# VH-VL binders against q0atu2, part 307

Target 1, 119 residues: q0atu2
Amino acid sequence: MLDKKARIRTSREYRNVFEKGKRLSGRFLIIYYVENALDNNRFGFITNKKIGMAVIRNRIKRQLRAIVREYQGQVKNKHDIVLVARAGIGKSSFEGMEKDYIAIMKKAGLFARNANKID
Below, E stands for the ipSAE of ESMFold2; O stands for the ipSAE of OpenDDE; V2 stands for 0.75 times the mean of E and O plus 0.25 times the DockQ between their complexes.

## First folded at step 14 (VH-VL)

Design yh9 (framework fv_ivicentamab_arm2; at its last look DockQ between E and O 0.74; V2 from the best seeds 0.82)
Fold by OpenDDE, look of step 14:
Structure yh9 (fold): chain C 119 residues (1-119), chain A 117 residues (1-117), chain B 110 residues (1-110)
Amino acid sequence: as target 1 above (119 residues)
Amino acid sequence: EVQLVESGGGLVQPGGSLRLSCAASGFTVSDNYMNWVRQAPGKGLEWVSIIYRRGSTEYADWAKGRFTISRDNSKNTLYLQMNSLRAEDTAVYYCAREEGWYYFDYWGQGTLVTVSS
Amino acid sequence: AYDMTQSPSTLSASVGDRVTITCQASQSIDSWLAWYQQKPGKAPKLLIHDASSLESGVPSRFKGSGSGTEFTLTISSLQPDDFATYYCQQWDDYSGEAYTFGGGTKVEIK
């Protein structure tokens, strides 16, 4: 699990990201991202009921957290980032989600210049 | 220089099997997302399958159970095993590289598969 | 299923003409749209990716534009080498296919 300080936890924090942040869609994910006033990044995760049963939603959320943790050190600092799972993600493999996350984050310019794990 | 060369196409009877190969050079197959795309004579392009960098695979719904994508890293070669072939599978089959941006930047010349009695 | 409607299916034009091909997605795909050129007996060739990024070596007369659900490929001045079939392409998140191509547009000489 992500450190508490690396997590978006309150409704107010989520609202701030949705209202002030930028939006970018991928195959399985939508990200909302905005700069914060902190020294670290914070991540939020949303899995709606349209994805499927609670077991499926929890699996997806666990997988997304794993992906975010894997690449956390390569993300530009001072950002709040919310990952919204799209309806089709339930049929995706872990690598499919990972591929989508990397593509979206790169397109958003959120990976640091020293990011090389994705090469 | 990046190059993809398909082979293995030919004439096969309905119900038969065929294995296509795609020899890659100028890049490492296992470091990229490799795809098969086919095109029936006089028709458009149709995605068939993808193999991810760590080996996961994905197929079009119509291809599931009959087609298998694989690779040999030691040979830097991509494969497509086709079983239970049907007349509607007649097409030129292309291997295509994707670097993770949801588009294909390099294509092979294609290999023709004709399924006919 | 994801629909990618490409129009027109066939386009007759003369050298020097301005040519416009459109691709319409059933839902927003932001800028995840690529264009390909294919000549008879040849493999598709990538022209444009990310809706508007011109691939290396592609003439500047080719221009991609649009975002969301509406995309356009424009050839500012058609050259003899441009007579071919063009395809748009996107990802697919729900239809059971990873990628979807438009139906194609054949640009032929008038």
Scores: ipSAE 0.893, ipTM 0.946, lowest interface PAE 0.5, mean pLDDT 94
Fold by ESMFold2, look of step 14:
Structure yh9 (fold): chain C 119 residues (1-119), chain A 117 residues (1-117), chain B 110 residues (1-110)
Amino acid sequence: as target 1 above (119 residues)
Amino acid sequence: EVQLVESGGGLVQPGGSLRLSCAASGFTVSDNYMNWVRQAPGKGLEWVSIIYRRGSTEYADWAKGRFTISRDNSKNTLYLQMNSLRAEDTAVYYCAREEGWYYFDYWGQGTLVTVSS
Amino acid sequence: AYDMTQSPSTLSASVGDRVTITCQASQSIDSWLAWYQQKPGKAPKLLIHDASSLESGVPSRFKGSGSGTEFTLTISSLQPDDFATYYCQQWDDYSGEAYTFGGGTKVEIK
């Protein structure tokens, strides 16, 4: 699980990222990201009802949290990052989501080192 | 440095089976996303299958249930097992490397599969 | 699956001509588009990735542009080595297909 300090918690925090952040879309994910005034990163996750039933949406959130946790040591600090699941993600595999996350984070310039290494 | 060499193509009767091989050198197959792509004679390119770094697989709908992508990491070799072959499967089959950016930076020379009675 | 329309299917040109090839995606793919060159009897060769990024060793006369749904490959001064078939390629967001290729553009000697 991500630490409470590393989670975007409030509607205002989410709204700040959507309104002021940059947006990048991949195959299964969209990320919104903005610099924050903290010394750490914060992550948020959004799945809407078009993806599927609650069981499917909860599984996807859990899988995305696991992916983010695995690579969090490689993410440049001082960013609020919201991952939004695209409609097609319901048919994806864990590795399909992982590949997309790595691609998007590299394209956004948010990784500080090789994403293949586990910390 | 990077090389991909396909083999195992040939003439097969409809309903038959073939196993294609792709020997890789200059990189490790399991560190990459490996793909099969085919091209019918005189036609365009068509994606067939991917094997992910951790071993998960994905197939084009028309290939699912008939084709199986796999690898042998000790031999640094990618495979495509093709069963229940049809005339429509006649094509050159390429293996292709992807570093995870949704494009293929290295391709093998291809191996021809001909399915006819 | 996303539809991808590549045009023209065949193009006749002379050495020195400026050549433009178009790919149209049915829905936005941001800049996740690649271009390949294929000569008869050979495998495809990557020219451009991320819509406009030249692969190492590709001559600067090749330029890719576009984002969203419309993409172009331009050859600013056609050389004898450039007579080939060109394909665009994207990811596809359905689990049944990971990638989609354009139908190809054959560039022939006039």
Scores: ipSAE 0.787, ipTM 0.898, lowest interface PAE 0.8, mean pLDDT 90
ESMFold2 (binder alone), look of step 14: mean pLDDT 90; pTM 0.926

## First folded at step 15 (VH-VL)

Design th1 (framework fv_dusigitumab; at its last look DockQ between E and O 0.28; V2 from the best seeds 0.00; counts 0 for: pae O 2.4 > 2)
Fold by OpenDDE, look of step 15:
Structure th1 (fold): chain C 119 residues (1-119), chain A 121 residues (1-121), chain B 111 residues (1-111)
Amino acid sequence: as target 1 above (119 residues)
Amino acid sequence: QVQLVQSGAEVKKPGASVKVSCKASGYTFTGYDINWVRQATGQGLEWMGWMNPYSGETGYAQKFQGRVTMTRNTSISTAYMELSSLRSEDTAVYYCARDYDYYETSYFDYWGQGTTVTVSS
Amino acid sequence: QSVLTQPPSVSAAPGQKVTISCSGSSSNIGDTYVSWYQQLPGTAPKLLIYDNNKRPSGIPDRFSGSKSGTSATLGITGLQTGDEADYYCGTWEDSPSAWYVFGGGTKLTVL
């Protein structure tokens, strides 16, 4: 699981990302991202009721957290990033989610220049 | 300010249909789901379903499956709830409510004034 | 018949504190955030508490919410005559598809 310090936790923090951040859509994910004034990145995850039942939503959250954790060290610092799960994500594979995450993050230019774990 | 204004009272016979409207203003209509909740006289609140004004997607309570239809007209920011095969038990005040569901939470932050539907022979 | 259980009525004198309980299960309150709605006589419901314990703008801090396990509680301090109303808890349920559930409602009488 992501460190407490690396998580967006408050409604205010989420609202700030949505209002001031940029938005990019992938196949399974939408990301909102904005620079923060911290020395670390913070991640938020949104899986609303339209994604599926709680068991599905919780699974998706765990999977997304795992993906974010895996690539966390390769993301440019000082960003608040919110991942919003899209309706089709419930039927996607973990690999599909991972691929979509990488693609969106690349498109957003959020990976470090020397990042080599991203394919 | 956010407002939901519903259509006027309805009186229907058993077996008929009723269509209640809910006009939204003060916000982006397609940005928030609309829920419908009814309340029989002296009874509690009963959730009927939700409708996504952007996509038209809906989810109905099982109790009303096959009998309720929730739609919208985005050009006039209006949501509709149609209930068919009316019974006396359907006599109630019907409310539309905006669903604030941007985060990992959902709650109804704005409500219409209610529409009284009376079903009697 | 409501999935969430509330006491049908509570009462207290002005200035006193009252609590309204809302009991559910792991598939509703145990899983999702709880909201509370106030319904004054002859009016539409009004959002009172969201996300278990947060107040919308305009709601005084006399109103508070809490959640523990599969139960939620609404607290009202400094009770006023204007608080006389019906109060409903609500949350989402996971069975078999997502649907919203309300408590049976609690009638608060100010003595």
Scores: ipSAE 0.281, ipTM 0.794, lowest interface PAE 2.4, mean pLDDT 92
Fold by ESMFold2, look of step 15:
Structure th1 (fold): chain C 119 residues (1-119), chain A 121 residues (1-121), chain B 111 residues (1-111)
Amino acid sequence: as target 1 above (119 residues)
Amino acid sequence: QVQLVQSGAEVKKPGASVKVSCKASGYTFTGYDINWVRQATGQGLEWMGWMNPYSGETGYAQKFQGRVTMTRNTSISTAYMELSSLRSEDTAVYYCARDYDYYETSYFDYWGQGTTVTVSS
Amino acid sequence: QSVLTQPPSVSAAPGQKVTISCSGSSSNIGDTYVSWYQQLPGTAPKLLIYDNNKRPSGIPDRFSGSKSGTSATLGITGLQTGDEADYYCGTWEDSPSAWYVFGGGTKLTVL
């Protein structure tokens, strides 16, 4: 799983990414991202009440964490990145979320150059 | 500059349907959800539902389930709300609004000018 | 009978201060973040306050927001005749009946 140092923890840290960061949207996800002053990346995960009840929101967060963990080694360092679930994500599959994440991260230029092909 | 421009006023008979359009400009249409809100004369705001223009997914308030359909045409950056089986109580101004995600919430940062729908004989 | 309760009207003289309350519950305002919308007569609503107390660009600092427990408050100082409008609080709620809820609205009159 993502270690403690790779997690955005406080509301202030989250709000900083929303206020200072860039926004890029996909089918199921939105990312907000900003360069940080650390030597590593940090990830955050947000679900709004419109996504569904708590059990559904927790499932979505778990799935997104698993996706991020799988590709974290390919992400350029020194970024705070928040994944926001879009309305309608509860009808998606794990594979659908994964493909959306890969597409968004490529479009944002956040994967390292010459990384292995990512579908 | 973000702008949402809605279709013109409509007069309908009870039992008919109405389809209101909302054309977006000044931003990437598929990047933000559209919500629909209505307001009867002298009354407050009433939320009707959301629509994700990228996926086409929707979520409707239970009051409107079965009577409302929210759609879009991404090639012309336009959202639609159709309300069927109209009755006099559906007389209202109908607004589209852009949904902006911020932290653990979101809010309606831009609104269309409104479309008056009158249901009468 | 709104989930979020607002006074139906408030009034004050030009230059004075007014507050508008929005009362909810632990399952909405107590667990969420409140926005405020201004609606001038015959116009669409406009975002006035978000995230309880933040102002979007172009909203003067005489408009303020706060939240305490299950209640939110909109404050307006230095009242001007152009502030006459209906004011609505709003927030997301996890409910099949409605996911977004507005307060009943408060009509502000500047005498």
Scores: ipSAE 0.800, ipTM 0.915, lowest interface PAE 1.0, mean pLDDT 91
ESMFold2 (binder alone), look of step 15: mean pLDDT 91; pTM 0.937

Design th10 (framework fv_dusigitumab; at its last look DockQ between E and O 0.03; V2 from the best seeds 0.00; counts 0 for: pae O 4.6 > 2, placed apart)
Fold by ESMFold2, look of step 15:
Structure th10 (fold): chain C 119 residues (1-119), chain A 121 residues (1-121), chain B 111 residues (1-111)
Amino acid sequence: as target 1 above (119 residues)
Amino acid sequence: QVQLVQSGAEVKKPGASVKVSCKASGYTFTGYDINWVRQATGQGLEWMGWMNPYSGETGYAQKFQGRVTMTRNTSISTAYMELSSLRSEDTAVYYCARDYDYYETSYFDYWGQGTTVTVSS
Amino acid sequence: QSVLTQPPSVSAAPGQKVTISCSGSSSNIGDTYVSWYQQLPGTAPKLLIYDNNKRPSGIPDRFSGSKSGTSATLGITGLQTGDEADYYCGTWDDSPYAWYVFGGGTKLTVL
């Protein structure tokens, strides 16, 4: 599980990332990200009603948290990063979401130097 | 400059199909979903569905399940909406719109100019 | 027909203020965020308000939005003849399935 200080908590903090951050999209994910003034990263997870009913939205958020936890040690510090589920994400596997996350984080330049090569 | 340019007006007979195109420019086409919305003369807006142009996945309004197909060709940044088994009640202006994700919602920030489809015998 | 209810029409004189209501339910307005769209005669709809109360770039602050419970309100002050249009609220709903719902529309006449 992500440490509490590594979580974006308030709606104001979330909205700031959407307003001030850069946007990159993949197959089933979008990230919004911005440098923060902290010594650590913070992660946020967003779904909306177009994704489906609450039970599916909550499952997707749990899957995305697990993916971020797996790779958090490879992420460059001092960023607020919000993962947004795109329409159609319910058709993806966990592994498909994971591959999408890796690709989009590489494109954003958010993985640290010497990160493993990823397909 | 974001722009959505739709194909020209169509006249169809009942029972036929129509396919409307929506050419996107000024942004990364695969990065935003496309929604389709129609409006009969003097009537309100009616949502038809969304299409994720990266994955090709779709979600259709219940009313159109089985009659609508939304597709794309990413090499020419173009979305398509095809409506089959046309009836006179399908006479409307059809719009494509770009879907922008913001916090826990999304909204339609750019719209095509509309395509008039007339279904008459 | 529409799950979001708007008055069919409103009118006011130039320079005055109007409000346009949008009444929904717990599965839409009560649990998500509202957008408003302006449709000038003979044109495509245009985004006017998002996230209940925010304006896109280029929309003057005469246009405002608010939400309370299962209802949303569009406010327009300093009415101009160019504001004559149809106005639609819209939002996502997840009951019984995920779909986008528009209000029935409100015709604004500036007399």
Scores: ipSAE 0.837, ipTM 0.926, lowest interface PAE 0.8, mean pLDDT 92
Fold by OpenDDE, look of step 15:
Structure th10 (fold): chain C 119 residues (1-119), chain A 121 residues (1-121), chain B 111 residues (1-111)
Amino acid sequence: as target 1 above (119 residues)
Amino acid sequence: QVQLVQSGAEVKKPGASVKVSCKASGYTFTGYDINWVRQATGQGLEWMGWMNPYSGETGYAQKFQGRVTMTRNTSISTAYMELSSLRSEDTAVYYCARDYDYYETSYFDYWGQGTTVTVSS
Amino acid sequence: QSVLTQPPSVSAAPGQKVTISCSGSSSNIGDTYVSWYQQLPGTAPKLLIYDNNKRPSGIPDRFSGSKSGTSATLGITGLQTGDEADYYCGTWDDSPYAWYVFGGGTKLTVL
């Protein structure tokens, strides 16, 4: 689980990312990302109603948090990043989600130069 | 048999709060979101928000942000909707509805009987 | 004022066919499934159609739904007196937060 300081928590914080950030779409994920004024990254997670039943959305959210936690140390600092789960994610494997996350984060140029777990 | 049974009618003064309950039965309570929809007299349906009974996660319509709180008691399979700072415009019938989700769709397949909330000075 | 647009009223004689339109945008009807709800006078709404054109158990085949582009249509054949009610279309809008939107409702009068 992500530390509190590494989480986007308020609607205002989310709105800021959506309004000022860049958007990239993957197969299972859409990311919004913007530079913040902090020394750390913050992550937000949105599992919308198209993903599936409540229990499914909860599962997906837990899986995404696990993926983000695993690669957190390899992401460039000073970013607010919101992950929006796409409808198809409910039918994907964990590995598929992870692969999509890595791909979209690479496309966004959000991994640090010295990242060693994403190749 | 799936059923949603709501609490009785409420009469409130402006500025007060109202808390409506919705007791679910006939299915796994934590497996389905509960949505709240209201309808003013002679008006259409207005969506207020959803609540995930498993996690407690909520999503509110922007119109009600800061004024509405949706909660649940899983031990008794009951969802709650509290609306504060009541105004005359809040006079309406309030419905809870079960959200049946597929991977790409969502619809309200079961509804409570409705709770009339009257706000008057 | 509603996000989805419906005609305020429609009417027909018993046995006839009526259609109720529901117009939205690419962010709602254009991107997700539409549901229809029937509300008899003095009662709670009831699910009538889901996933654009599917009927729940107990809903007769006189009721049908369709969707094209950013619009949906409810069809009722063999109109009966008991069909007199308000009908609402509804769907999710995902911009960027998911929120549910209803049409303004259509009052169906059986003449």
Scores: ipSAE 0.021, ipTM 0.696, lowest interface PAE 4.6, mean pLDDT 90
ESMFold2 (binder alone), look of step 15: mean pLDDT 92; pTM 0.950

Design th11 (framework fv_dusigitumab; at its last fold request DockQ between E and O 0.94; V2 from the best seeds 0.89)
Fold by OpenDDE, fold request of step 16:
Structure th11 (fold): chain C 119 residues (1-119), chain A 121 residues (1-121), chain B 111 residues (1-111)
Amino acid sequence: as target 1 above (119 residues)
Amino acid sequence: QVQLVQSGAEVKKPGASVKVSCKASGYTFTGYDINWVRQATGQGLEWMGWINPYSGDTGYAQKFQGRVTMTRNTSISTAYMELSSLRSEDTAVYYCARDYDYYETSYFDYWGQGTTVTVSS
Amino acid sequence: QSVLTQPPSVSAAPGQKVTISCSGSSSNIGDTYVSWYQQLPGTAPKLLIYDNNKRPSGIPDRFSGSKSGTSATLGITGLQTGDEADYYCGTWDDSPSAWYVFGGGTKLTVL
């Protein structure tokens, strides 16, 4: 799991990202991202009831956390990034989800120039 | 300026199908889910389902499963809702509405003008 | 009939305050956030309140929302004739599966 300091934890922090950040949508994911004043990135994960039952939401959340953890070291620093699961994500594969994450993060320009796992 | 413009009124016979269109403009069509909501005359709002215009994936209310089909044409930023095996109880105004995700929920921030569907013999 | 329960109607004179209640359960209002929609006669619904108590741009501060437990409340102060409309609460539910639920609607009459 992501380190505690790498997680958005409070509703206020989440809403700040939603209100101040930029929004980009992918096939299965929406990301909101905004610069922070910290030395590290923070990630938030949203799987609302639209996604499905609690079991599904929890599964999706675990998968998203795994993906973010895998590519965490390649993301530009000083960002708060919230991942919002889109409708239909429950039917996607892990690989499809990962592909979508990479695509949307590239579109956002959030990967570091020296990133080596996204090609 | 975000706009959802729906197709015109429809008159159908029982057993027929109706397909309502919803053309979106003023935003990235594939970036937001579309919901369909209907309202029978003098009645309240009833949610029918959602479509992800990017993936084409859908989720329908149990009441309409097997009878409703939601699709989209991304090239013209248009969502479609088709309801088959129409009955008199399906007479209603049908709305498309944009879904906006905010924190742990979503809400419908923009609505089409509505399409009146009348089912009568 | 509706998953969320609203009073069928409320009325008040111009300038007065009215409140519209919306009661649900732990699987909907009790576990998520409520939106309110205004539907003027002969028109499509319009977003009025989101995230329990936030107003979209263009919505005057005469409109307010709150939530406590499994109930939500819409407040309208300084009632105007133009406020005469139907008001619906709505939110997501995951029981038995994911679906959006509306209240039955409340007809507000300005006397």
Scores: ipSAE 0.898, ipTM 0.956, lowest interface PAE 0.6, mean pLDDT 95
Fold by ESMFold2, fold request of step 16:
Formats: C-alpha cells, structure tokens, sequence
Structure th11 (fold): chain C 119 residues (1-119), chain A 121 residues (1-121), chain B 111 residues (1-111)
C-alpha cells in the first residue's frame, strides 16, 4: 500500500502533472511526471473508458499500484508521477506491465543512480 | 510539426477490399494510439477503431468487427486500415487521428487529411 | 442516429453568439469528459475543446465548453463568417464495451 503522503489526491493535482510534466510512453503504460516541491514522491493512476468497463479498469489500477509499491524505493525523490493505462493493457500480464514500468522508468531517468541494483 | 499523411483516393468494386495508409511524422509514432474515423458524403463522423502501434493491439467498433483490420509498420511510422467485403455504403472519407491521453479521457488532437474511398459497380 | 444528440443546424449573424448542445447518457457524458471538433467545409476535423471546457493552443477564448449531468454545451461568441462549419461533440462510452462516440453534428451557418 502507498502511504497517504505518496498519493496524488485531487483532480487539480493530477491535471498539473499532465499540464506541466513530461510524457513518456511504453508498450502498455504512459507516464507523466514533474518535479514537485515536497521531500517525497507522489503517484497517481489513471484509466479511462477506452480501456473497458469499470471492473477491468479497477483491476488494472490495483495491479499498477502493486507494481509501484514494489519498486517505489528505487525511485528518485521529489516527483509527482502519473501512470496512465494505455489501450490494449487489458490483454497484458502482470509481468508484462511490470517489465514495461521498469523500462519506462529507466528511460525517464527516474530510478536512483548507483543507489541499488536495478534492471 | 505533427503530421498524419494518408494515401490517395481509391475506387473499388463491391466485394473488394481497400487498405488505407497513414504515415506519421513529427513525433514518436509508437507513443500514441491511432484511431480511424470515417465520414460518408453529407454524414457525420463514425468511429471505426484504434491501434496501439507499440503493441499492435487493436479495438474495433462492433459494426466493423470481422471486416476491419488495423495494422502498422513501426519502421516507417505508418498505420493501416483495411476494410473488406466493400459495399456502396462504405463510400466515405476515411481519417486517421492521433489519440492523446489527458487525465481520465482522451481525444483526437491531430488528424490526417482524409482518404476518399468510392465503392461502385 | 447518434447516441449523442446535437441539433442538426444553428444559425446567427456575425457578432452574435450561439450555443450547441450535446445530449448523452450516464455511460458517456455523465461519467467522462467531452471534446468538441470543428470541421470547416472540405477539411478534416480539428480539435476545438477538450476536457469539457479547455482550449488547445490557437483556439480563441470566444469558444467555450461546459458540461452538466449528461449534457455538454459548446458556446461561440463574437461569431465570424469563418466559424461556418460542422461541429461534433465526442467522448468515450463503455457500454456495452469501449467505443468512441461522436454526436450527429451541427451545421453552423453565419448569415
């Protein structure tokens, strides 16, 4: 579970990341990210109706939260990061989403350098 | 800078197939989904489906399920829409459009110029 | 017949204002965000409004959007002859499965 402090909460906070942040896309995910003025990271999770009905969208959100929680200790601090489910993600496995997340976070330069072993 | 350039007009007979291309430039092709939308003469816009050009996954409108195939070639940044078993009511302008994800929705921020497909005997 | 209902046409003189409605349902407008597209005669559609009420760069602020319940509204003030076009609302619907729905379109004439 992510701490309360580590969650993007309001629509205004979410929109700020989309408006001011950088966008980087992978196979199943898009991330939008921006440096924040806090001492910690905050994560947000977005699915929209093109993904499917609510039960599918909620399952995907739960899977993405689990992935982020597992790797959150490797993420550079002071960022607001929104994960957006991409069309077709409903066909992916958990492992596929996880690999995509790792790849996109490395490409964005959001994993800490020389802090821990990461792939 | 973002451009979607479509292939030229096509004239087809009933029962044939047509394949329309959409070449993207000015952005990372695999980073945005492509949707296809058609418009018959004097009619409104009709959504046909999407392709995720990174994964190759597709989703089609129910009306076209079984007749439409959307593909892409990432090495030349090109999306394709193929419609089979053509009939006269398939006469339309076919558009590709880039899908932009924003907050809890998405919308079509850039459109191709359109490809006229005429189906006549 | 579109799931999103728009008036087929509206008209007004230069300088006036018009409003174009878009009526949907709980599976689309009622639980999502509306975009509007402008199609000038003989051209491809162009994004005019997104996220119910936001304008992309280059769209003047005399174009506005709003949403209430299952309905959306496009407003155009200071009408110009160059605004003569077809206008479409659009959004995602997830019933019975995911699809993008356009309104039937509204032809605006400036007389």
Amino acid sequence: as target 1 above (119 residues)
Amino acid sequence: QVQLVQSGAEVKKPGASVKVSCKASGYTFTGYDINWVRQATGQGLEWMGWINPYSGDTGYAQKFQGRVTMTRNTSISTAYMELSSLRSEDTAVYYCARDYDYYETSYFDYWGQGTTVTVSS
Amino acid sequence: QSVLTQPPSVSAAPGQKVTISCSGSSSNIGDTYVSWYQQLPGTAPKLLIYDNNKRPSGIPDRFSGSKSGTSATLGITGLQTGDEADYYCGTWDDSPSAWYVFGGGTKLTVL
Scores: ipSAE 0.846, ipTM 0.926, lowest interface PAE 0.8, mean pLDDT 92
ESMFold2, look of step 15: ipSAE 0.820; ipTM 0.924
ESMFold2 (binder alone), look of step 15: mean pLDDT 93; pTM 0.950
OpenDDE, look of step 15: ipSAE 0.812; ipTM 0.936
ESMFold2, fold request of step 16: ipSAE 0.844, 0.830; ipTM 0.923, 0.922
ESMFold2 (binder alone), fold request of step 16: mean pLDDT 92, 93, 92; pTM 0.948, 0.950, 0.949
OpenDDE, fold request of step 16: ipSAE 0.765, 0.863; ipTM 0.926, 0.946

